# Designs tried in a protein design chat: VH-VL binders against a6uvu3. Part 2

Target 1, 145 residues: a6uvu3
Amino acid sequence: MDKRITLIGSKIAKTGNEFIYCGVLEECSECRFKKICHDGLIVGKRYRIVSVRSAKHPCIAYGDGVKVIEVEPSNNFTILIESKKALEGLTLSHSDIQCNNILCKYYNLCHSEGMPEKYKIMELHEKIKCPKGNSLIKATVSTIN

## First folded at step 1 (VH-VL)

Design a8 (framework fv_fezakinumab)
Fold by ESMFold2-Fast, scan of step 1:
Structure a8 (fold): chain C 145 residues (1-145), chain A 122 residues (1-122), chain B 111 residues (1-111)
Amino acid sequence: as target 1 above (145 residues)
Amino acid sequence: QVQLVQSGAEVKKPGASVKVSCKASGYTFTGYYMHWVRQAPGQGLEWVGWINPRSGGTFYAQKFRGRVTMTRDTSISTAYMELSRLRSDDTAVYYCARDLRYFDWLSPFDYWGRGTLVTVSS
Amino acid sequence: QAVLTQPPSVSGAPGQRVTISCTGSSSNIGAGYDVHWYQQLPGTAPKLLIYGNSNRPSGVPDRFSGSKSGTSASLAITGLQAEDEADYYCQSYDSSLSGYVFGGGTQLTVL
């Protein structure tokens, strides 16, 4: 409900996408957009994009430019987990899948940043088989507190 | 209340430089960008550039690059615009204006100084 | 020349409605950049009248309203009053120029 306005790379500026706010880069110090891109967001917190404006703006940090987005805090995460560990309602300790294939289309879902120490599986989705042979399933998980 | 007080009118010869000041009060000077906009007699508004008073960072419209320099002095909450190698077509009222911090990255100018008339004539 | 196109003048009688257009292109209003409007009374500095297409700053009467569609924006003034005589400027951002752009201005005469 608490809407914040910021800028994000055009390639990922899509309604429904989530990101972890990682803080200000030094390159942004003299950027007109520093305050808009970074002010008011909490480092390490996940946000969900709820709307995207159409205009692209040039940005030193993003080669394809940036778009204005509205965001709200998110306590839910979409991740890939091993099918053997996937049971709705189960509480798991976070453990990254051992994989160095940065070119994999699933890399970011396998290596989600800002995950809490423990999370609860809320919903299971489609199964995925990765190029490395792991049997993975897409899951919506939530923080525990 | 927010006030932007500009320096008085200037008369300069072609080739000279002029430095216009804009003293801010009634708000946190380093919290807002300062823009400069000019208006030739009987003509429309033309954007010159902006300065971030906190960092001293600047951005100038392409037409003025190489001739304009924007600075500030945070100890007296004053922004400056210096325009060099003056030409007769630089004759204009020069305004300073504050950036509102609109929620989109492009912000309107919410408070304006009264303007400084700069006349360039031989 | 100005990058955004406005009619050079408009006129109306007290109590009437007038509209002032602001026409841009694909690099500014058409690219999704917001439009702001300024009122300039004779001999004074411009004053912010409308920002972000349709928002009014505190103290601006609801007789003034803004709208945007496609590559154009409009300022509407209802219940026209003598004190509305002024020049009106639209403003946006242009990605090809990497800078702020203004319309040529519209002189409003209240007859």
Scores: ipSAE 0.000, ipTM 0.522, lowest interface PAE 13.6, mean pLDDT 80

Design a9 (framework fv_fezakinumab)
Fold by ESMFold2-Fast, scan of step 1:
Structure a9 (fold): chain C 145 residues (1-145), chain A 124 residues (1-124), chain B 111 residues (1-111)
Amino acid sequence: as target 1 above (145 residues)
Amino acid sequence: QVQLVQSGAEVKKPGASVKVSCKASGYTFTGYYMHWVRQAPGQGLEWVGWINPRSGGTFYAQKFRGRVTMTRDTSISTAYMELSRLRSDDTAVYYCARDKITIFGEVSYYMDVWGRGTLVTVSS
Amino acid sequence: QAVLTQPPSVSGAPGQRVTISCTGSSSNIGAGYDVHWYQQLPGTAPKLLIYGNSNRPSGVPDRFSGSKSGTSASLAITGLQAEDEADYYCQSYDSSLSGYVFGGGTQLTVL
């Protein structure tokens, strides 16, 4: 119900799509959209796109440009889980990956803020190359309180 | 109040270079991109390029690439536009203008404050 | 040549309404980019008149209004006054040029 305006890559800027806000990138320090794009979003929180504007705008992080979107918080999460625990339809108790590399680009997905005690795996995505060597897979999970 | 004060008129010979300055006051200089726009006598407005005063990053219109250089000095809140290998058809008033970004429906990129202009005359 | 097309001149009498068109293409106005309008009084720098298609900066009378539809935009001036005699420029962004683009300008004469 707390709708916000931000910008996201043109190819993923579709009503109904969800994303995890990953924070400000190093490249964003020079971006004139920095405040507009990032103000009021919570790192690690999942947002759902509720509307998309038509125009594309330049962005150093997205080669095909970005579009203005309106978002609201979502109950679903995209997270990284150990491949050995990754089975669609399975309900898991939340446990953080044992890693303290806070500069890793995947840190937010491994250590998602606001995760409930239990969640259900809805969809499995690609495996990622973990710098620390963990066997991890990207998953969309549904929160169940 | 927000002001952009430009350097005075210049007369140059073909082949020379000119460097126009634009001193900003009344706002955070590094918080806004700066545009350069020119207008030949009796003609319309023509966009030259922009500079990000924070980083010094620039983007130039295709027509001016290879001849224009934009720089800034953050210690005195001043932007510069240097145009080299001048031709008689470069005779124009050169304006600096502050980039403004707002969101009402789409992201809007416009020029909300303009300098008074610097007349550059190229003649032999 | 200008990227956006405007009529070179328009005329009106005091108190009348005049409209200035700005025609673009699929890479600029047609791609959804907003249109902004600048007023240039003789011998002066351009001044922002309308931004984001229809918004007025503080100090601009509500006699000036803007609109956008499809690949075109319009500036309307009602209750025309002698002081409105000026050149008017539309401006947008063009994705194919990755740059800011202006209309050719319209000279308004108050007869």
Scores: ipSAE 0.136, ipTM 0.650, lowest interface PAE 5.1, mean pLDDT 85

Design b1 (framework fv_daclizumab)
Fold by ESMFold2-Fast, scan of step 1:
Structure b1 (fold): chain C 145 residues (1-145), chain A 121 residues (1-121), chain B 106 residues (1-106)
Amino acid sequence: as target 1 above (145 residues)
Amino acid sequence: QVQLVQSGAEVKKPGSSVKVSCKASGGTFSSYAMHWVRQAPGQGLEWIGYIIPIFGTAEYNQKFKDKATITADESTNTAYMELSSLRSEDTAVYYCARDRGYSYGYYFDYWGQGTLVTVSS
Amino acid sequence: DIQMTQSPSTLSASVGDRVTITCSASSSVSYMHWYQQKPGKAPKLLIYDASSLESGVPARFSGSGSGTEFTLTISSLQPDDFATYYCQQYNSYPYTFGQGTKVEVK
């Protein structure tokens, strides 16, 4: 189950692109492809497109149509880390930020599920304006070993 | 324009197996379902199962679960149905038929010409 | 399994006649289709989703119905309509067909 075939919007169906799987949409409830498009994919996990088939297919969820893609799990995750610990190339042990605001739009990035015990900072992005006043930066991190 | 062309008639002995092919030309093959339907002499239509080629996933009528194996080869746009442990009751014309898919409807818009499989000693 | 029962099993009518074939499902179905099969030929789609006319099918064919009762009508029978007609439910596995109605043109 390492590599999976699925369907994704035509505009983003390019070899090398990565995306985070967001789960089944309400529009998919009557689609006969629902099980095959979605089974085996983990919500919140990043996948990399390793091949794209050229034919475009209609899809109720994607107005511009979809293409068949082959994906594999990516070891890269997007998380929020404390600015004082944010250094590209640094290896860190994962620890959740102390916060109980589950309604925050950044909550899942601060409390990432499925993160390994250790990760390496690959790239730093923008600073986030935290409602609780924490100094946070968005980062792409990779699992190690 | 979509066309489905099936392999030729087969005469088989009881206990043997047969593999029927259905080659699609024109239109989309991979994301549409290819179904198999049989018709015994003088009888009505009976649904066997289908495959969606892009996923390789087949679904079967429970009656045929241990009898039929449906596969597809996307590189040749060909669907196959293999029948095992043939009996005289399996004598029938076997049709492949394409399902248009969700956006266009769940119905058999294109049919192959049929393949007669005769099981006799 | 959903049982599909057609009435009548056979009918004979003259050119120009209006003919009606009914199809009864043992339980409610949302997807009902009609196919025409001429001797020695594969079936051909006539009506899908109870009432939608397939492209290229003559306008004399029409479908109606919902739930468990469906009807195929030929408003002005032609010699070319000599065939067996099948209803089909596409609601649940296994997909099932009616036993067929043979239409003979006098």
Scores: ipSAE 0.013, ipTM 0.527, lowest interface PAE 8.5, mean pLDDT 80

Design b10 (framework fv_daclizumab)
Fold by ESMFold2-Fast, scan of step 1:
Structure b10 (fold): chain C 145 residues (1-145), chain A 120 residues (1-120), chain B 106 residues (1-106)
Amino acid sequence: as target 1 above (145 residues)
Amino acid sequence: QVQLVQSGAEVKKPGSSVKVSCKASGYTFTSYYMHWVRQAPGQGLEWIGYINPSGGSTEYNQKFKDKATITADESTNTAYMELSSLRSEDTAVYYCARDQWELLRYFDYWGQGTLVTVSS
Amino acid sequence: DIQMTQSPSTLSASVGDRVTITCSASSSVSYMHWYQQKPGKAPKLLIYDASSLESGVPARFSGSGSGTEFTLTISSLQPDDFATYYCQQYNSYPYTFGQGTKVEVK
């Protein structure tokens, strides 16, 4: 389908591995690889690694360096949802979490771009500490329709 | 969806110049180098040179240093190659091709080609 | 300049055949790629870094080799594979291609 090239930490750069794209870090502003690393990826979306280049490149975010990879999108997103609505197999309508704290490390997962109107909860992960006191849990969801 | 779309065929007289364009879409133009490769009728492929659209730095095959000038316009996502002092042996299909020099080092997408015919 | 020499220049084959094309470099090459070109079309990347299969390319294509000797193999030739194949070194300027190997119908 749609393939993109990007960079990921050397330790996880293996064909068949999947990861959740978490967005651009502020320290990436001056990185010469910023555009190729981040272009065309959707925050919260899961990607599968389909090929890996052998060379390592330095990276501010990864102490042991990064490798060039090709990725394909999967059908899954990772988002934060209210704990009271968190039940595996449940279908939810997307509900915006009212928060304007753009400096929060969870901001992108709370305000994931491209979320469909409805999604199904596939897997529940860890609860997160919300600075605003919301009871939130990390979840892998599948798009519907 | 990555596309490289080149300008149409040209027929030129010996001694004239021609400028071929390659319009890129579907990716960040300044993140990839643009190369030019030619193919004379019935012959193989020959590398001409490249440009880094971020900053405009170029590299040429020594054979083409006095013949080809490669430029890029970021505002239109278009790379250009101008050939000067055309001779009959410059008759060829000219291709643009994309590469990420530091990371990829191969041509993953090519333009459709532009036939330049030099005849008297 | 590094010269890339392909063998054979032309081969006749039937659907289902195993096809092998070789590429010899005049000096050691670390970055070597294979392209497929059909009449009237631009080349298409097939194999990069000697053995890595480009996305979307059928698994019947494979590459091997190192140093100065490289091989492209098509395990079971399909009608869509009748084309000219080029090897290319990306080791030093100027980047050079082999002369091409035309795979034609027997």
Scores: ipSAE 0.015, ipTM 0.584, lowest interface PAE 7.1, mean pLDDT 84

Design b11 (framework fv_daclizumab)
Fold by ESMFold2-Fast, scan of step 1:
Structure b11 (fold): chain C 145 residues (1-145), chain A 124 residues (1-124), chain B 106 residues (1-106)
Amino acid sequence: as target 1 above (145 residues)
Amino acid sequence: QVQLVQSGAEVKKPGSSVKVSCKASGYTFTSYYMHWVRQAPGQGLEWIGYINPSGGSTEYNQKFKDKATITADESTNTAYMELSSLRSEDTAVYYCARDSEYQLLYRNYYMDVWGQGTLVTVSS
Amino acid sequence: DIQMTQSPSTLSASVGDRVTITCSASSSVSYMHWYQQKPGKAPKLLIYDASSLESGVPARFSGSGSGTEFTLTISSLQPDDFATYYCQQYNSYPYTFGQGTKVEVK
């Protein structure tokens, strides 16, 4: 019903992945795929990838190219939060964890690009082992719009 | 070169199920969505649903959500559609059709290659 | 659901005639395609995105229109063109076809 077709970086084009749509990049002004890539998506709204096509297309913003994906609106996102703030039902203001270890396998969950200013903790999952010693837990959060 | 070959005609009793196959060749099966469309005798075309063979995600016309189940087998490049609880009104020719790959700005998908059709007859 | 309505449902024509078939959508659509179907055969794509000819389709076929009103034109009807024609929107679920226009010998 609410499914849409768009394009996303080939390295992150995986069924089940979620993202917050952040709008058109300046580099996209001359792109032949601008309409299909951006048309119909709402800035600040979260989407889940439900399918991925295998063919790659060139993209100035993604050096490894982009793939056609199908997305559906989602109100939930998975992130890592400090264990001391981890209480189901609690509403938190977004605050990135101070860390510059970009090679960490958890980096993208600790530094979620495009996170909304406020979110509510819906479900707590497993604790993770942080290489820098932070006490972190994986959580499903709901955006507040 | 690109070809869709469907299974043969079926005659079924009311209340039974039928599974129609659509074997693809001549292209990368997982790069294109596969649609299913039916046509009752003397009637027009009616869209049933589609599957993305890469990952198996499906979308259905709500009219067929409880009737049709679409699946795909990447190892054999074959798409399937199963119809359950058959009634006489399900008598129709069922087509599989390949979606075109998105290639042009402002373009959406269209069904560029069609199977030959499978006649399903439901009679007591 | 977007309803596609074709006019006429049936038309009688002679070889050499200019034939026009119309397709009206119940709401605005950006992606609309035309298919030809001959008796006992699967549909064949003729025109995609309202006006683009599919490879191998004769130049006598053309499409036009936008929004809610679209047309398929055959500039000089040939014997091979007696068939049923369907419009289809590919804008939103469920994807819908018109009821078909049968072009038959006069």
Scores: ipSAE 0.000, ipTM 0.485, lowest interface PAE 14.8, mean pLDDT 79

Design b2 (framework fv_daclizumab)
Fold by ESMFold2-Fast, scan of step 1:
Structure b2 (fold): chain C 145 residues (1-145), chain A 119 residues (1-119), chain B 106 residues (1-106)
Amino acid sequence: as target 1 above (145 residues)
Amino acid sequence: QVQLVQSGAEVKKPGSSVKVSCKASGGTFSSYAMSWVRQAPGQGLEWIGGIIPIFGTAEYNQKFKDKATITADESTNTAYMELSSLRSEDTAVYYCARDSRLYYGMDVWGQGTLVTVSS
Amino acid sequence: DIQMTQSPSTLSASVGDRVTITCSASSSVSYMHWYQQKPGKAPKLLIYDASSLESGVPARFSGSGSGTEFTLTISSLQPDDFATYYCQQYNSYPYTFGQGTKVEVK
């Protein structure tokens, strides 16, 4: 499984981005990309994008289309957490930050689709200036179970 | 409907190379896999490898990994298979085939290209 | 590599006969296809995904099976059906074909 080819929404198809694979959608049963898109991926497992092709393709699940990506399994990922809860070595239950500003460049780090229920803080990075006034820190976390 | 049209027959000397083309017309090319399959006289079908043009990367039968090179040009809707270091045992009809149909059966085939290797 | 073995290698039949061809995989496969090839022509997809009939293929053709054992059946053989039939696994690289079954006139 080390490196796999799949397709993902063109807006999130960026080298270094990570996602948790959630399984085959019912809408995918008629899709010509079904085997490529889903074959060899494990439900609940996190993957990191290592390369992206430039061409866009139509997709029912992604309104802005999809791009071909190469992925590999990942155990660590980057998120934004509240500064008050940020302590290296601490295990947290995931709780999304209340914010509906989808145009914010930090939106995906605050509301990462498919986050595991629990994660361990491995390393704290820089503090982020939140447009909504939340006190946030960028952190590298590890998936546990 | 989609048609695959292959280049014409080739007669080659041992040790030379041959490059066979497969041009798609009348439909979708880029997002479907394109496989190459050969058939020696009186023998069965043998998969050489394939490419999905939008990936730009090819997969090979290990037997052909150092012998075959499969490429695709999306701008001309053409897939290519180059075979190097030809031997008499490489004499065969070479087919390209579009690899689709739900679970990726080969639903459209080229007419085949006869490659004869003789001294 | 997954090896596909067909049985029989050759069969003689008459128009109207029920013909059965089997294909055995050396390990379990989830995707398997059947092709028909007439002399001097490219193969033609007949059955995909073990049991699904390709568009334009007559209803007398059917496929069944799962795991390691698959069957192609022609319920009532017609003159156009004298050909060689190949099974193919589409589970893993390299894709592999059976050796072929030639259906010839009795």
Scores: ipSAE 0.000, ipTM 0.497, lowest interface PAE 14.0, mean pLDDT 78

Design b3 (framework fv_daclizumab)
Fold by ESMFold2-Fast, scan of step 1:
Structure b3 (fold): chain C 145 residues (1-145), chain A 120 residues (1-120), chain B 106 residues (1-106)
Amino acid sequence: as target 1 above (145 residues)
Amino acid sequence: QVQLVQSGAEVKKPGSSVKVSCKASGGTFSSYAMSWVRQAPGQGLEWIGGIIPIFGTAEYNQKFKDKATITADESTNTAYMELSSLRSEDTAVYYCARDEGYYRSGFDYWGQGTLVTVSS
Amino acid sequence: DIQMTQSPSTLSASVGDRVTITCSASSSVSYMHWYQQKPGKAPKLLIYDASSLESGVPARFSGSGSGTEFTLTISSLQPDDFATYYCQQYNSYPYTFGQGTKVEVK
């Protein structure tokens, strides 16, 4: 497992906590921590915090500041899938939804990078209606290795 | 922990319809799939279809797509299966079964069964 | 449509016997489960994902196999084990079951 250093909100920076990386926000464009905070992380992938440094740093996205953490990739991803595909059994091929709306707030979860071609659904979350009219659901999925 | 309770036995005439309910308690209802499986007297198990309540979208065995309608009501934690145009061949015990599927796979909890008898 | 065929259809056995039931799929499947059904009752999950023992199921039950051939074994048959057993593929819709194997007293 490859460990990676990043920054996360100080209130949630606790060893053992997991989070889903959701990508770079517009607010991060001039942040001095953008490179260390975002480089090397895969959108939609879950990471587990393995250590936390004590010092707080200011952050435009977190009012209470951020702390340096070490993370390990989890075997789980968070993605959006078509509701109709969720009942297709234990394993699903990656979504074939065709969409070019890169400004959609769900675009990165709908077109997640680095996800295996086949996965199994571990947990279903909230239902999401997209601007194209697709009925989607947020899901935690696992690699089937 | 998880319990599925189905509606009582029904006696129906050919050409009528029947709606069977399956109420879930304990555990999570909305995010687990609920399937319907039937068993004719002395016969084996046959999958009719299933629904994940949070989606509201059902999947069917092609054999039953024109006969069965599967729905769920998240507010009451109840799944339903309606069969239309009943024939004597539809006489069977109908089970609802929780399809955890994506975590452990397999139907880990079953309702007690509802006997539907179609006779003239 | 994947057909699941069990062998034998009926099996006579005595308490303490080792019982083996096979299940053959018409095409390769990655996921299959085994259920036990007693007269007048709903089926009960015994084995999931070919070889994983369901919680609360006695250790005398075991499953094995992959591809098109799967096996359920009861290492030392107990009185509670006289029942009908079904295999089920969970690979694709429609989900299909074997015809059942009845384990009856010798």
Scores: ipSAE 0.000, ipTM 0.480, lowest interface PAE 20.5, mean pLDDT 78

Design b4 (framework fv_daclizumab)
Fold by ESMFold2-Fast, scan of step 1:
Structure b4 (fold): chain C 145 residues (1-145), chain A 119 residues (1-119), chain B 106 residues (1-106)
Amino acid sequence: as target 1 above (145 residues)
Amino acid sequence: QVQLVQSGAEVKKPGSSVKVSCKASGGTFSSYAMSWVRQAPGQGLEWIGGIIPIFGTAEYNQKFKDKATITADESTNTAYMELSSLRSEDTAVYYCARYSDTRGYFDYWGQGTLVTVSS
Amino acid sequence: DIQMTQSPSTLSASVGDRVTITCSASSSVSYMHWYQQKPGKAPKLLIYDASSLESGVPARFSGSGSGTEFTLTISSLQPDDFATYYCQQYNSYPYTFGQGTKVEVK
């Protein structure tokens, strides 16, 4: 995928920031730039902002307006995986950890949204103290597409 | 109200280039999607390409990719189309038009610029 | 490219006549627009999104259709309506126009 130009809320329009594209909002139905803002972006895919233009433009979906940004696909995620499955270079099928503790500070790393069915472990980090007693380790993983 | 005013008629020799301008008034130019459409004598309409100034990038009908260059100057509210390597088949009226990127319709048109390519 | 074919290419009509022009796309399109062009003038938008009347356009003009078949109708032709009419599709680049239908005095 080549670099894509799009628009995003001015408060999050910072080089290095990542976001998961969630699809077209209802507020965008009448927007002249809907096609350019959204065309070529894949729902559930992670993108990284590689440049931000300084000018701010009005947008009804974002109260503080939007800025023109350039994005590229980001294939890297930080997630928690079971220690017994943690080996650098290994390709795994994704499965969510069985846990309903939404107040846990690690909840989002255990229940990563938008993960592909298969990913490769790139780097292992520190083990996490799980309140539910699961043996978990923090890992950087890459999607294979 | 939006008005688009184009440069005047041109007579060019084969192999030369021509640059047509389209000056917009009314509204914010940077947010306008500007397109170029041509019409050969007695023929229909053909889309060349367009630009949205705030993105700074142009889109082209693949047929014109190596022939047309579309640019915009936000400081003067002017869009340009340059056509290179002119041939007699490029003789046409060239229109600029504002278009909706959401729905792809052309709501305001310039008056047209006749480009004649002859020896 | 999506090819747009209009029928008829030329239509002879009298004031007061009901005129219908059809536009056929080579594949399904999501958006279809209609323009009017008089000799020596730029085209003027009449109808967008198949059936929405552009501001300032007389109510005698209407559009209908979906998929690959679209129709422009003039319910009661006026002298000002003798012109060439074009359909235009939008699904993806490039935008394409029909070849035009000339409505002329019989």
Scores: ipSAE 0.013, ipTM 0.496, lowest interface PAE 8.9, mean pLDDT 78

Design b5 (framework fv_daclizumab)
Fold by ESMFold2-Fast, scan of step 1:
Structure b5 (fold): chain C 145 residues (1-145), chain A 119 residues (1-119), chain B 106 residues (1-106)
Amino acid sequence: as target 1 above (145 residues)
Amino acid sequence: QVQLVQSGAEVKKPGSSVKVSCKASGGTFSSYAMSWVRQAPGQGLEWIGGIIPIFGTAEYNQKFKDKATITADESTNTAYMELSSLRSEDTAVYYCARWGDRGYYFDYWGQGTLVTVSS
Amino acid sequence: DIQMTQSPSTLSASVGDRVTITCSASSSVSYMHWYQQKPGKAPKLLIYDASSLESGVPARFSGSGSGTEFTLTISSLQPDDFATYYCQQYNSYPYTFGQGTKVEVK
């Protein structure tokens, strides 16, 4: 296992959550633990949080502080797919849903960043009711061929 | 249960150095932050710095950055603080304290180490 | 640095009294903790995150406040409560403590 330790905002520090490491943020340059926040992570690579320590640490970039997390490289994502394209085991080419409603609670699942051009549907979950009327279903997908 | 046990009292000459230890038993050592706090005789508490042992990176109160060096040894579950260029003003009880699991508080404290600097 | 000022610095009280200690921060803080220290002993956590009671601490202790003003209250002072109390902000480096409030026998 390629486990790495880092710090992330307390609000998103939850086992199972995934994120794309985007490098050093300007605000993080003022964080007292910046070396830990960025040590060993690859810019553009997606990671999954596998454990979270409960203690919070101050960091200017995050108003609610940061927590120590253990991460692993992730090849699995939870995204929303058009229902008509959703079939377990199917390999799809990634296509963004055309939607500008950034305040929608599903926005990040519709517009997951760092997805490769192709992914395989591993498991289908519940259908969601889209505020814009799109027929969408929640899916776990893998970026491994 | 977590216990922090510190090394014994030290009497030092001005200009010398001292290294204080804090051995943790029970609970998880490596991923919890360990801080050092001092208290001069009859005075209040003052934060010196801290370290998260698994990373080996210490952070300091700017007032103490030229005075204190904080390290940790995961193999012995021990945190250390070394004070250099001791002056009479450094006479104090030095405590190690662990950051809490559910917040930014210090949940467990060592018993304290008295460092006396005298000629 | 965030400066913490406690009021009063010394308080004389009798067993059974309601004791109130105030802590003022020079700027707004989100994290405030309270510790009790008896002579010759290490500090002991009483209250964390302004109002959460630490496990094993008697219910007569309570905390309140937000922003720059925080209060520790002992509803009915007991003999073992004569001690020095410290507030601590954990919002930013360096972590700073108040100067302490000594609760003495009247």
Scores: ipSAE 0.000, ipTM 0.510, lowest interface PAE 11.9, mean pLDDT 79

